# VH-VL binders against q0aze0, part 432

Target 1, 268 residues: q0aze0
Amino acid sequence: MKIILVNNRFKENTEKKAQEIAGQLSALNVEVIIDNGLDEPYAGTVDFIMVLGGDGTMLRAARRYGQRAIPVLGVNMGTVGFLSNIEINELAEYLPLILREEYSLEARMMLEVAVFQQQSLLTRVFCLNELLLRSNSPRMLSFALEISGQKLEPYRGDGLIVSTTTGSTAYSLSAGGPIADPQLDAFIVTPVASHIINKRPLVVSPEREISLHLLEEREAIIGIDGQIKMDFGAENRVLIKRAPHPLLMVNLKAKPFFTSIDRSLQRQ
Below, E stands for the ipSAE of ESMFold2; O stands for the ipSAE of OpenDDE; V2 stands for 0.75 times the mean of E and O plus 0.25 times the DockQ between their complexes.

## First folded at step 19 (VH-VL)

Design MM49 (framework fv_inotuzumab)
Fold by ESMFold2-Fast, scan of step 19:
Structure MM49 (fold): chain C 268 residues (1-268), chain A 123 residues (1-123), chain B 112 residues (1-112)
Amino acid sequence: as target 1 above (268 residues)
Amino acid sequence: EVQLVQSGAEVKKPGASVKVSCKASGYTFDDYAIHWVRQAPGQGLEWIGGINTYTGDTYYRRKFQGRVTMTADTSTSTVYMELSSLRSEDTAVYYCARDESYFDYLSGTFDYWGQGTLVTVSS
Amino acid sequence: DVQVTQSPSSLSASVGDRVTITCRSSQSLAYSEGSTYLSWYLHKPGKAPQLLIYDVSRRLSGVPDRFSGSGSGTDFTLTISSLQPEDFATYYCLQATHFPLTFGQGTKVEIK
């Protein structure tokens, strides 16, 4: 069995813990590869991915490995996490179940994001939470949104979020989007500080194709899962589709999504 | 308008503790981590550590671990840095700076800074 | 710790001059997905540091276009195409790819 351990670059304790866990797994005849983000994604075949960190670390793992149909387990090492299934102090208890493949899988939709300059593809990336189009200056944006060939009235404001249902509790929530059951597949399209009072979040079929471009030359950025930034100008167009494969998340214990989000919102 | 406003200058004796505050305004507090950077007289900038204001996770440079504590109060949008067991070598201007965060991800980029707090440690 | 060394430690220049400051790290600052966490700051006595450039080459909104950044791996450069009076300051690079975060020692740009 081969397992990738994904850890966070800023948690010094995480590096130590990853080495400790790697040692424990090696003693059980499991080959371990540590991914701290400094190297290219591991290119070989692997049986299981264990993410040691919070939601941000899980998002990086999903972008790197989510399209490979490999089980991914989130192990929480911090205070807050919606994408982790177990806590680090529970790992020893659940490790035998992992090695015997005694767990269920939950599929989570992902976005495929393609950025073009004229007819040329500049980049293609995958993400678990969202794409954010935002202004990189004090000036608001003017941009066009097209859904499966249907052109909406122009948007004016600070930007737009195109989110998965998993991403409904991230940037989309802060911008006024709905909380969605992550077991549903849908795009959530949420305006950011729109100057048009009736621009509402949209919930659309995951079979739809979403396209964005600027109507005026502005300094703008496309953000992917809050971690990757790409320059976006009037010569650029972005195309968003449902990714070919969902992320396969490991369920070792019941995680009460709705009670967890409810408690989180009460503390805010 | 984004602002980080720090507490005023402090004079402390060796062995004492100092607690410096950094009050944030003009943005969503939980979307940015706050880091602390100091500059001793005649020296360059030195990173001390930071706090993720959403998760409460702290990141300390090893030489300060055990002496530094960073806390965040979301209700007042204020971050505190407390440094204990002060020595004359801790005399410096201490700055807070914000760092865009996304859950446990940190951008590592300090786009807005507080005005600085002079901490003088002398007998 | 990753060491960050700036060159030169100081330089003298006149208004209108092209100024180049380099920053070298002891390890590659390249991270996953093409990210490189290297930023540049301007610092004047009695004032807080100011961000100029982040992610190697991205200029912060409001920073004049005479400032530009470039580089990859271990070698990075800040360029001021035509030095202005307000640019006489100390410049610092910061690496944030590796924990702990480390600043360069600074480059002082002084009037000739």
Scores: ipSAE 0.786, ipTM 0.900, lowest interface PAE 1.1, mean pLDDT 91

Design MM5 (framework fv_inotuzumab)
Fold by ESMFold2-Fast, scan of step 19:
Parts: sequence; C-alpha cells; structure tokens
Structure MM5 (fold): chain C 268 residues (1-268), chain A 123 residues (1-123), chain B 112 residues (1-112)
Amino acid sequence: as target 1 above (268 residues)
Amino acid sequence: EVQLVQSGAEVKKPGASVKVSCKASGYTFDDYAIHWVRQAPGQGLEWIGGINTYTGDTYYRRKFQGRVTMTADTSTSTVYMELSSLRSEDTAVYYCARDETYFDYLSGTFDYWGQGTLVTVSS
Amino acid sequence: DVQVTQSPSSLSASVGDRVTITCRSSQSLVYSEGSTYLSWYLHKPGKAPQLLIYDVSRRLSGVPDRFSGSGSGTDFTLTISSLQPEDFATYYCLQATHFPLTFGQGTKVEIK
C-alpha cells in the first residue's frame, strides 16, 4: 500500500507529526510519500491520501490529487473543519480499517476551470470549493455570464463566485449564497456586491457549462479555492464545467454537516 | 473602514513581561490572521509570529519560542502578544498586521498594519 | 531558515530616476501550483509599513503605477520607474513561502 501524507507548510509541528506517522506506516510495510506543497505533485500511483490539517490543506490535496479517483481522508490536527473526518488522536483507532479498506466513500463534485485567451488554452485547474472572479482595482467590473450558451443580462459589481455544493459554506456563503447539502451536485452562482438589485444566487445543474468574460478593460483576478490567483483581462474567457472525477472522501465516522455549519455560523 | 488599533507605549524593566493588544474592526475577524513584526532602533523588520484567528493555530519564530504567547479574543476582535523575560534587546516598535486566510491557509501578505507600539526595556 | 538578501543596502537618486532594488533568496520561493509568496513594503520613520506589491508582481489597489515587481524562483526586483519626492523610504521584501517568514534587511532610498 502506498499513501501520500499531505501537510501544511506553516505548522512546524505538522511536519514532525507527518514524519512520525510516516515512520509508523513504514513499519507496517506501507510506502509513504510526504507532500508539503513545495514540490510537484507525486506522479506515481498511490492507494490512499491522508491530509493532516484543516480545510485549506484538504483543498490543496483535492487540487493536486482529486482527479485520480483515490480515497482522501481528512485528519484534523486541532479545530475540526468541514472537510476533516477524524481527529489526529483517533488515527491509531482507525488505522486498521484504513489498511483493510473498510470505510465508505462520499463523492464530492469538483470544478474544472479552463482559462483561455482567444481560442488558446492558457491553463486548466481543478478545485473543490469555488472560482471567484473579482476586481483587483478600485473600479467595479462589468462582465458577461453564459450558462450552456444562454447569455444572461450583464453583471455589474465587484465580482462573481461559481461554487460547488461543498464550497457553499466558503466564499459563496459570505456573499449571500445558500447553504447546500454537500450530498447534492450543483453549481451555485453567487454575485459579489452586485449593483443590480435583482441579481440573485443561482443553483444550476452540474451538467451545464458556465463561461465568464469581461465586457470592458479592467484589472481582475480569478481566485481558486481562496489560494491560487490568476490575472484575468478582457482578452480572457473562463469556462467552468464539472470535473471528470469527483473527490472521493473517506468516511470513517458520521459527521453531522448541519450541526457543524450551525455551530460555525453562531461563532461569527 | 479597516482598522488595526494597538495599545499604547510601554516601559518595562529587564525580566518583566509586556502584553500588547491589537484591536481589529471593519472586516470579518476570522478571515484574517494577525502577525507581529518588530523593529529595533536602527534595525530592520523582524517577524515574530502570528495567530490564525479562525483555527487558533499559532506560529512563532524559534528565537521567541517559550517567551512569546499570542492569543485571540473573538468576542472583542482583539489579538494579544505577550513577551516575557524582557531584555534591553527587546526595545522596539511592535506592529500587528493582518494576513488573509482561507481556513488554515495563510496568504503571507500584510495589507493593513497597526500604528505600532513602542516597548522600551530599560533598567 | 531561508535567507533573504536585499541589495543595495542604500542608494541616492534624483527625482525622475529609475530605481531598482533586488531580493535574493537562498531557496526557491515557488510553492504548490506555481504560487510564489514574495511581497514588497515601504517603511517611513514613525509610520507603519505599507504593502506595495504582493505575489511577486501584483500591485495593491491605490499604489501608483510607477511601482512594479518582477522575478521568479530566487531572484526578485522592485522597480520605481520615475522616483518622486514621497518615495524617500526604506523598502523591504518579505518571503512567506517557507517557515519562518523572513524579511530582507532593507534598502534605504535617499532622494538627492
């Protein structure tokens, strides 16, 4: 069995813990690859991915490995997040189940984001939460949204979010989008500070293709899962589709989504 | 709109502790980590550490480990940095600065800073 | 720890001059998916530092067009295309790819 351990670059104790876990797994004849984000994604085949950290670390793992249809387990090192399933102090208890592949999988849709300049593909990325289009200057954006070739009336404002249901509790929530059951597959399209009062969040079939482009010259950025930034100008177009493979999240114990969200919203 | 307001100047004797506050307003407190940076007289900027206000994770430069403690009070949107066992070399202006987070991800970019707090350590 | 070496330590220039300041890191600052965590700050005596450039080359909103950043891997440059009187300051780069976060030593720009 070959396992990738994904850890956070800023938590020094996380690196030490990853080495400890790698040593324990190696003693059980499990080959371990540690991914701290500084190198390219591991190119070889692996059987399992264990993420040691919070939701941000899980999102990085999903972007790097989510399209390979490999089970991914979130192991929280402190504060329980929405994407982690077990705590680090529970790992020893669940490790035998992991090694025997005795767990269920929950499929979470991902976005495929393709950025073009004319007909030329500039980049293609995958993400678990959302794409954010936003202005990178004091000027508001004017932009066009098309859903499967259907052209909506122009948008005017600070930006737009195209989110998965998993991402409904991230930037989309902050912008006024709905909280979605992550068991559902859908795009959630949420405007950011729109100057058009009647622009509402849209819930769209995951079979649809969504495209965005600027209607006038502005400095804008495409943000991916709050972590990656790409320049976006009037010569660019972005196409968003459901990714070919969902992220396969390991479920070792029941996690109460709605009570977790309720608790999180109360603390804000 | 966005403001980071720090507590006032402190004068301490060697061996004492100092606790500096940084009160945030004008944004969602949990969306930004707060870092602490100091500048001693005639020296450059030195990163001390930071606290992720969403996760509660702290990050301390090894030099300050065991002497520095950073805490966050979400109810008052205030971050504190306490530095103990003060030495004359700790005389500096201490700044807090915000760093955009996405859960446990940190941008590592300090877009807004507090006004600074002069801490003087003298016998 | 990753070392960040900033040069020159100081320079004098006239209004209208092009000024370049460099930062060199002992290790690559490229992170996952090509992200590079390098930012530039302006600091004046008695005032808090101000962010000018982040992610190597992105200008913060409100920062004048004369400021630009460039570079990759281990070598980074801040350029002021036409120095103005208000640009007298010390400039610092910050790397945030590797823990601990590390500032350069600073470059003092003195207007003649």
Scores: ipSAE 0.790, ipTM 0.901, lowest interface PAE 1.0, mean pLDDT 90

Design MM50 (framework fv_inotuzumab; at its last look DockQ between E and O 0.74; V2 from the best seeds 0.76)
Fold by ESMFold2-Fast, scan of step 19:
Structure MM50 (fold): chain C 268 residues (1-268), chain A 123 residues (1-123), chain B 112 residues (1-112)
Amino acid sequence: as target 1 above (268 residues)
Amino acid sequence: EVQLVQSGAEVKKPGASVKVSCKASGYTFDDYAIHWVRQAPGQGLEWIGGINTYTGDTYYRRKFQGRVTMTADTSTSTVYMELSSLRSEDTAVYYCARDESYFDYLSGTFDYWGQGTLVTVSS
Amino acid sequence: DVQVTQSPSSLSASVGDRVTITCRSSQSLVFSEGSTYLSWYLHKPGKAPQLLIYDVSRRLSGVPDRFSGSGSGTDFTLTISSLQPEDFATYYCLQATHFPLTFGQGTKVEIK
């Protein structure tokens, strides 16, 4: 059995804990690869991915490995998160279930983002939460949104978010988007500080293709899951569609999404 | 308008503790981590540590571990740094700075800084 | 800790001069998906530091076009194309790819 451990670079002693867990797994004849983000994603065959960290670390694991149809388990290191399933102090208890493959899987849709310069593909990336188009200057953007070839009236404002249902509680929520059941597959399209009255968030079929391009030369950035930035100008176009494979998240114990989000919102 | 406002200058004796505050305004507090950086007289900038205001996770440079404590109060949008067992070498201007975060991800970029707090440690 | 070395430690220049400051890290600063966490700051006595450049080459909104950043891996450069009176200051690079975060020792740009 081969397991990838994905860990966060910013927590003190996180590397020590990953090494400790790797040693414990090796003693059980499990081959372990540690991914701290500094190297290319491991290209070989793996049976399981264990993420040691919070939701941001899980998002990085999803971008690197989410399209390979490998079970991914979020292990919380002490911070409450939406994408982790068990706590680190519970790992020893659940490890026999992991090794015997005695768990259920929850499929979470992902976005496929393709950025073009005119007709040339510049990059193709996958993400679990969202794409954010935003201005990189004090000047607001003027841009076109097309949904499956249907051209909407031009947008004017600070930007736009195209989110999965998993991402509904991230940037989309902050911009006024709805909270969505992560069991649903849908795109949520949320305007950012629109200057046009009555631009509403949209919930659309995940089978649709969404495209964006600037109508005026502006300095803009496309952000992926709050972590990756790409320059976006009037010569660029982005195409967003459902990724070929969902992320397969491991469920070892029940995690009540709706009561968790409700409590989180009332705390703030 | 984004602002980070720090507490005023402090004079302490060796062995004492100092607690400096950094009050944030003009943005969503939980979306940015706050780091602390100091500059001793005649020296460069030195990173001390930071706190993720959403998760509560703290990050301390090893040499300060055991004598620095960072806390965040979301209700007042204020971060505190307490440094104990003060030595004359701790005399410095202490700055807070914000760092865009996304859950447990940190950008590592300090786009806005507090005005600085001079801490003088002398007998 | 990842060592960050700036050169030169100081330089003298006149208004209108092109100034280059280099920052070298002991390890590659490239992270997942090509992200490189290297930023540049301007610091004047009695004032807070100010961000100029982030992610190696991105200029913060409001920072003059004369400031630019470049580099990759372990070698990075801050360039001021035409030095202005307000640019006489100490400049610092910061690496945030590796824990702990590490500043360069600074480069003081003094009037000639």
Scores: ipSAE 0.811, ipTM 0.909, lowest interface PAE 0.9, mean pLDDT 91
Fold by OpenDDE, look of step 20:
Structure MM50 (fold): chain C 268 residues (1-268), chain A 123 residues (1-123), chain B 112 residues (1-112)
Amino acid sequence: as target 1 above (268 residues)
Amino acid sequence: EVQLVQSGAEVKKPGASVKVSCKASGYTFDDYAIHWVRQAPGQGLEWIGGINTYTGDTYYRRKFQGRVTMTADTSTSTVYMELSSLRSEDTAVYYCARDESYFDYLSGTFDYWGQGTLVTVSS
Amino acid sequence: DVQVTQSPSSLSASVGDRVTITCRSSQSLVFSEGSTYLSWYLHKPGKAPQLLIYDVSRRLSGVPDRFSGSGSGTDFTLTISSLQPEDFATYYCLQATHFPLTFGQGTKVEIK
């Protein structure tokens, strides 16, 4: 068995714990690779990914490895979030199950985000939570939203969020988006401070494609999962699709989503 | 308008503690981390540490570990930095600075700064 | 700790001059997905530091276009294409790829 441990470079305790876990796994004849983000994603085949940290770390892991259809376990390191399944102090208890591959998987839809310069692809990223288009100034943006070739009325506002159902409890929620069942595949299109009063979020089929571009020569920023930033101008286009592969989240411990919402959202 | 307003100048004796506050306004408090940076006379900028206001996680430079404590009060949108066992070398202007955060992610980019707080340590 | 060496420590220049400041890190600042956490700050006496450039080359909104950042890996540069009177200050680079965060020593840009 080969396992990748993904940790948070900003949290020294996660690094230390990763090393400790690696040692333990090694003693059990499990090959371990530690990924703190400083290196390229491991290109070899692996059987399991363990994320040590919070939701941000999980998002990074998802972007790096999610397309590879590898089981990913979130191990909370004492932080707040939605994406961890077990706590670090529970790892020892569940480790035998992990090693025996006795766990269930929950498929989470990811986004495929493609950013273009005219007709040239600048980057393509798979992400678990959301794509954000926002103004880089106090001025509102004017941008076009197209869904499966259908052109909506131009948007005016601070920005727009295209989120997965997983991401519904993230920035989309803060912007007034609905809470979505993570077992549901859908896009959530949430306006950010729209000029149109009471502009409502859209729930869009995962089979559709979403396209965004600016209608004015203004500076904007594309944000992905709150971690990747790109300058976005009038000559850029973004195309959003359902990723071809979902993230396979390991479910070792039952964590009912709806009963956990109140507790998790109280801090936000 | 985003603002970080720090507490006033402090004069302390060696061995004492100082607690500097940084009140944030004009944005969602727990969407951004706050870091502390100081500048001693004739020296450059030095990162002390930071606090994730969402997770509560703190990040301290090893040099200051054991002496520095950072806390956040979400009800008042205020971050505090307490430095104990003060030395003359701790005489500096202390700045708080905002850093974008997303859950446990920090960007390490300080887009807004407080006005600075002079802390003088003298016998 | 990752060391960031900034050069020069000081320079004298005239209004209209092209100014280049360099920061070199002891380790690569490249992080996941190609991200590089290197930013530049302007600091004037008695004032708070100001962010100019982040992520190597992204100019903060409101920052004049005469400021630009470039570089990769371990070598980074801040360029002022045409120095203005308000640009005389001390400049710092900051790396945030590695903990602890570390600043360069600073570059004081003085009037010639």
Scores: ipSAE 0.761, ipTM 0.907, lowest interface PAE 0.7, mean pLDDT 93
Fold by ESMFold2, look of step 20:
Structure MM50 (fold): chain C 268 residues (1-268), chain A 123 residues (1-123), chain B 112 residues (1-112)
Amino acid sequence: as target 1 above (268 residues)
Amino acid sequence: EVQLVQSGAEVKKPGASVKVSCKASGYTFDDYAIHWVRQAPGQGLEWIGGINTYTGDTYYRRKFQGRVTMTADTSTSTVYMELSSLRSEDTAVYYCARDESYFDYLSGTFDYWGQGTLVTVSS
Amino acid sequence: DVQVTQSPSSLSASVGDRVTITCRSSQSLVFSEGSTYLSWYLHKPGKAPQLLIYDVSRRLSGVPDRFSGSGSGTDFTLTISSLQPEDFATYYCLQATHFPLTFGQGTKVEIK
């Protein structure tokens, strides 16, 4: 059995704990690859991914490995989050179940984001929470939103969020979007500080294609999961679709979604 | 307007502790971590550590581990850095700086800084 | 700890000069998906440091376009295309890809 351990580059205790866990797994003849984000993603076949950290660490794992249909377990290191399933001090208790594959999987929709420059594909990335289009200057953006080729009235404001249901509790919530059950597949399209009063958040079928482009020359940025940034200008467009594969999250311990939403509501 | 306002200068004896505050305003407190950076006389900038105000996680440079403590009070939008067992080489200007956060993720980019707090350690 | 070395340690220049400062890291600063957490700061005596460039080459909003950043991997450059009177200061690079975060030793830009 081969497992990837994904850890947080920035928190010193995470690296030490990852090495301790790797030693324990090696003693059980489990091959371990540690992914701290500094090397290219491991390209070989693996059976399981274990994320040691919070939601930000899980997001990196999802972007790197989510399209491979590999089970991913979030292990909480004492931080706030929606994507962890068990606590670090419970790992020894659950290891036998992991090794015997005695767990269920929750599928979480991901986005496929393609950025173009004048019809040429510039880059393609995946994300678990959201794409954020935002101004990179004090001036507002004027931009076009198309949904499956259907042009909406132009937007004017600070930007736009295209979120999964998993991302509904992240930036989308802060911008006024709804909390969504992460087991639903949908896009949530949330304007950021729109100056057009009738631009409300939209919940859109995951079968749609969403396209964005600027209507006038402005400096803008595309943000992915709050961690990846790309320049975006009048020569660019972005196309957003449901990714080919969902993230497969391991469920070993019941943790009802609705138990955790009180904090998200308090941040409104 | 984004502001980070630090507490005033301190004079301490060797072996004492100092607690410097950094009060944030003009932005959503939990969206940014706070880091501490110091500059001793005639020296460059030195990163001490930081605190993620969303998660409460702290990050300390090893040379300060065991004698630095950082805390955050969300209700007052204030971060504190306490440095104990002070030595003469701890004489420096101490700055707080904010770093955009996203859950446990930090970029390590310091876009706004406090005005600095001079801490002098002398007999 | 990742060592970050700036060159030169100091330089003298006149208003209008093109100034180049380099920052060399002992390890690659490339992180997942190509993210590279290198930033540049301007620091004057008695004032707080100011961010100029982040993510190698992204200029902070409001920073004049005479400042530019470039580089990849281990080698990075801050360029001031035409030095202005307010640009005489000490410049620092910071790497945040690796824990702990480390500053370069600084480059003092002095009026000739």
Scores: ipSAE 0.765, ipTM 0.896, lowest interface PAE 1.2, mean pLDDT 90
ESMFold2 (binder alone), look of step 20: mean pLDDT 92; pTM 0.952

Design MM51 (framework fv_inotuzumab)
Fold by ESMFold2-Fast, scan of step 19:
Structure MM51 (fold): chain C 268 residues (1-268), chain A 123 residues (1-123), chain B 112 residues (1-112)
Amino acid sequence: as target 1 above (268 residues)
Amino acid sequence: EVQLVQSGAEVKKPGASVKVSCKASGYTFDDYAIHWVRQAPGQGLEWIGGINTYTGDTYYRRKFQGRVTMTADTSTSTVYMELSSLRSEDTAVYYCARDESYFDYLSGTFDYWGQGTLVTVSS
Amino acid sequence: DVQVTQSPSSLSASVGDRVTITCRSSQSLVYTEGSTYLSWYLHKPGKAPQLLIYDVSRRLSGVPDRFSGSGSGTDFTLTISSLQPEDFATYYCLQATHFPLTFGQGTKVEIK
C-alpha cells in the first residue's frame, strides 16, 4: 500500500508529525511519500492520501491529486475544519480501518478553470472551493458573464465568485452567497459588492459552462481557493466548468455539517 | 480603512516580561494572520513569529521558542505578543504586520504594518 | 534555516539612477503550482516597513511603476528604474516558502 502524507509548509510540528506517522506506517509495510508542496506531485500509483492540516492544506491536496480518484482523508491537527474528518489523536484508532479499506467515500465536485489570452490557453487548474475574480485596485470592475452561451447584462462591482457547494461556506458566504449542502452538485455564482442592486447569487447546474471577461481595462486578479493568484486583464477570459472527476473524501466518522456551520455563523 | 495600532513604548529590566498589543480594524480579523517582526538598533529586520487568527495556530522562530507567546482576542480584534526573560539584546522596535490567510494557508506577504513599539531593556 | 543574502549591503546613487538590488536564497523558493513566496519591503528610519513587491514580481496597488521585481528559484532582483528622493531607504527581501520566514540583511540606498 502506498500512502501520500500532505502537510503544511509553514508548520514545523506538522513535518515532525508526518515523519512520525511515516515511521509508524513503514513499520506496517506501507510505503509513504511526504508531500510538503516543494516538489511536483507524486506521479506514481497511490492508494490513499492523508492530509495533515487544516482546510487550506486539504485544498492544496485536492488541486494536486483530486482528479486521480484516490481516497483523501483530512486529519485535523488540533483545530476543527470543514474538510477534516478525524483528529490526529484519533488516527491510531482508525488506522486499521484505513489499511483494510473499511470506510465510505463522499464525492465532492471540483471546478476546472481555464484561463485564456485571446484564443490561447494560458493555464488550466482544478479547485475544490472557488474561483474569485476581483479588482486589484480601488476601481470597480465592469465585466461580462456568460452561462452556457447565454450573455447576462454586464456586471459592475468589485468582482464575482464561482463556487462549488463545498466552497459555499468560504468566500461565497462572505459575499452573501447561500450555504449549500455539500452533497449537492451545483455552481454558486455570487457577485462581490455589485453596483447593480438586483444582481443576486445564482445557483446553476454543474453541467453549465461559465465564462468571464473584462469589458474595460482594469487591474484584476483571478484567485483560486484563496491560494493561487493570476493577473486578469481585458485580453483575458476564463472558462469554468465541472471538473472531470470529483474529490473522493474519506468518511470514517460522522461529521455534523449543519451544526458546524451554525456555530461558525454565530462567530461572524 | 485598514489599520494596525500598537501599544506604547516600554522600558523593562533584564529578566522581566513585556506584552505588546496590536489592534486591527477595517477588515475581517479572521482573514489575516498577524506576524511580529523586530529591528534592534543597527540591525536588520528579524521575523519572530506569527499567529493565525482563524485557527489559533502559532509559528515561532526557534530562537524565541519558550520565551514568546502570541495570542489573539477575536472579540477585540487584538493580537498580543509577550516576550519573557528579557535581555539587553531584546531592545528593538517591534512591529506587527498582517498576512492574508485562507484557513491554515498563509500568503507570507505583509501588506499592512503597525507603527511599531519601542521596547528598551536596560538595567 | 534557509539563508537569504542581499547584494550589495549598501550602494550610493543619485536621483534618476537605475538601482538594482539582488536577493539570493540558499534553497529554491518555488512551491506548489510554481508559487514563489518572495516579497520586497522599503524601510525608512522612524517609519514602519512597507510592502513594494510580492510573489516575486507583483506590485502592490499604489506602489509606483518604477519599482519592479523579477527572478526565479534562488535568485531575485528588485529594480528601481529612476530613483526618486523618497526612495533613499533600506530595502529588504523576505522569503516565506520555508519555515522559519527569513529576511535578507538589507540593502541601504544612500545619496551619492
Scores: ipSAE 0.792, ipTM 0.903, lowest interface PAE 1.0, mean pLDDT 91

Design MM52 (framework fv_inotuzumab)
Fold by ESMFold2-Fast, scan of step 19:
Structure MM52 (fold): chain C 268 residues (1-268), chain A 123 residues (1-123), chain B 112 residues (1-112)
Amino acid sequence: as target 1 above (268 residues)
Amino acid sequence: EVQLVQSGAEVKKPGASVKVSCKASGYTFDDYAIHWVRQAPGQGLEWIGGINTYTGDTYYRRKFQGRVTMTADTSTSTVYMELSSLRSEDTAVYYCARDESYFDYLSGTFDYWGQGTLVTVSS
Amino acid sequence: DVQVTQSPSSLSASVGDRVTITCRSSQSLVYGEGSTYLSWYLHKPGKAPQLLIYDVSRRLSGVPDRFSGSGSGTDFTLTISSLQPEDFATYYCLQATHFPLTFGQGTKVEIK
């Protein structure tokens, strides 16, 4: 059995805990790979992924490993989060179940994002929350949105978010998008600060293909899960589709989405 | 318009604690992390730590571990940094700064800064 | 800790000069996905620091185009193509790839 431990490079406590857990698992004849984000993703076969940290660490794990159809468990280090399932102080209790593969899985859709320069593919990335197109200057963007070949009226504003249902509580929520049940598969398309034309968020089938390009040369950025940034100009086009595989999240303990989001909204 | 407004100058005795506030306005508070950076007289900039304003996750440089506490109050859009067991070498201007990067991670891209708070530690 | 060293520690220049400041890290700043978390700040006495460049080469909105950043791996450069009177200041690079975040020691740009 081979397990990847994904930890947050900015938390010394998660690094120490990852080493401790790795030692414990090695003693049980489990091979352990530690991924703190600095190295390239592990390329070998893996049976399980354990994420030690908050939602940001889970987003990195999902981008790196989510397409491999490997169970991913979020282990919280004592802070609020939507993507963790158990707390670190509960890990010892649940470890025997993990090693015996006695748990249920919840599938979460992911985005496949392909960025082109003219006709050439520049990059292809996967993400769990969203793609954000935004202006990188005070000037508003003018851009085209196509949904499954259907060309919408031009957008004018600061940008656009294309989100999964898991991402509905992230950037999309801040921009006025709806809260979506993560059990649903859908794209949520949320405008960012429309200036001339007020647009509403759209909820569309996850089988649709979404295409974006600028209609005028502007300084713009594509952001992926808030963690990766890429320059985006008028010569660029982005194509967004449902990723081939969902992230398989391990469920060892009931974590109610609706009461969690309700509590979060009350804090706002 | 984005603004970070810090509390006023403080004079403390060695061994005391100081709590500096940083009030954010003009953006969605929970979408950005807040970091603290100081500059002692004649020295360069030194990163102290940061806080994810949504999750409450904190990140402290080791030399301040056990002496620094960062908290966020979303109802007032205010971040606090408390530094205890003050020494004369803690005399510095303390800045809060917004991390342009989003929810639940650190990029170190500080696009807006507070005006600074002078903390003087003397007997 | 990853050490960040700037060179030179100080320099003298005249208005209109091209100024180059170098930042070197003891370890690669490339994150596994190809991102590099290096930024440049301008600091004047009595004022808060100001972000100029982030992610090696991205200029913050409102920063004059005379400021540019370049580099990869462990070696990074801030260039001011034509120094203006308001540019006499201390410049700092910051790495955020490795914990803890570390600033360079600063480069003071003074009037010749």
Scores: ipSAE 0.429, ipTM 0.765, lowest interface PAE 3.7, mean pLDDT 88

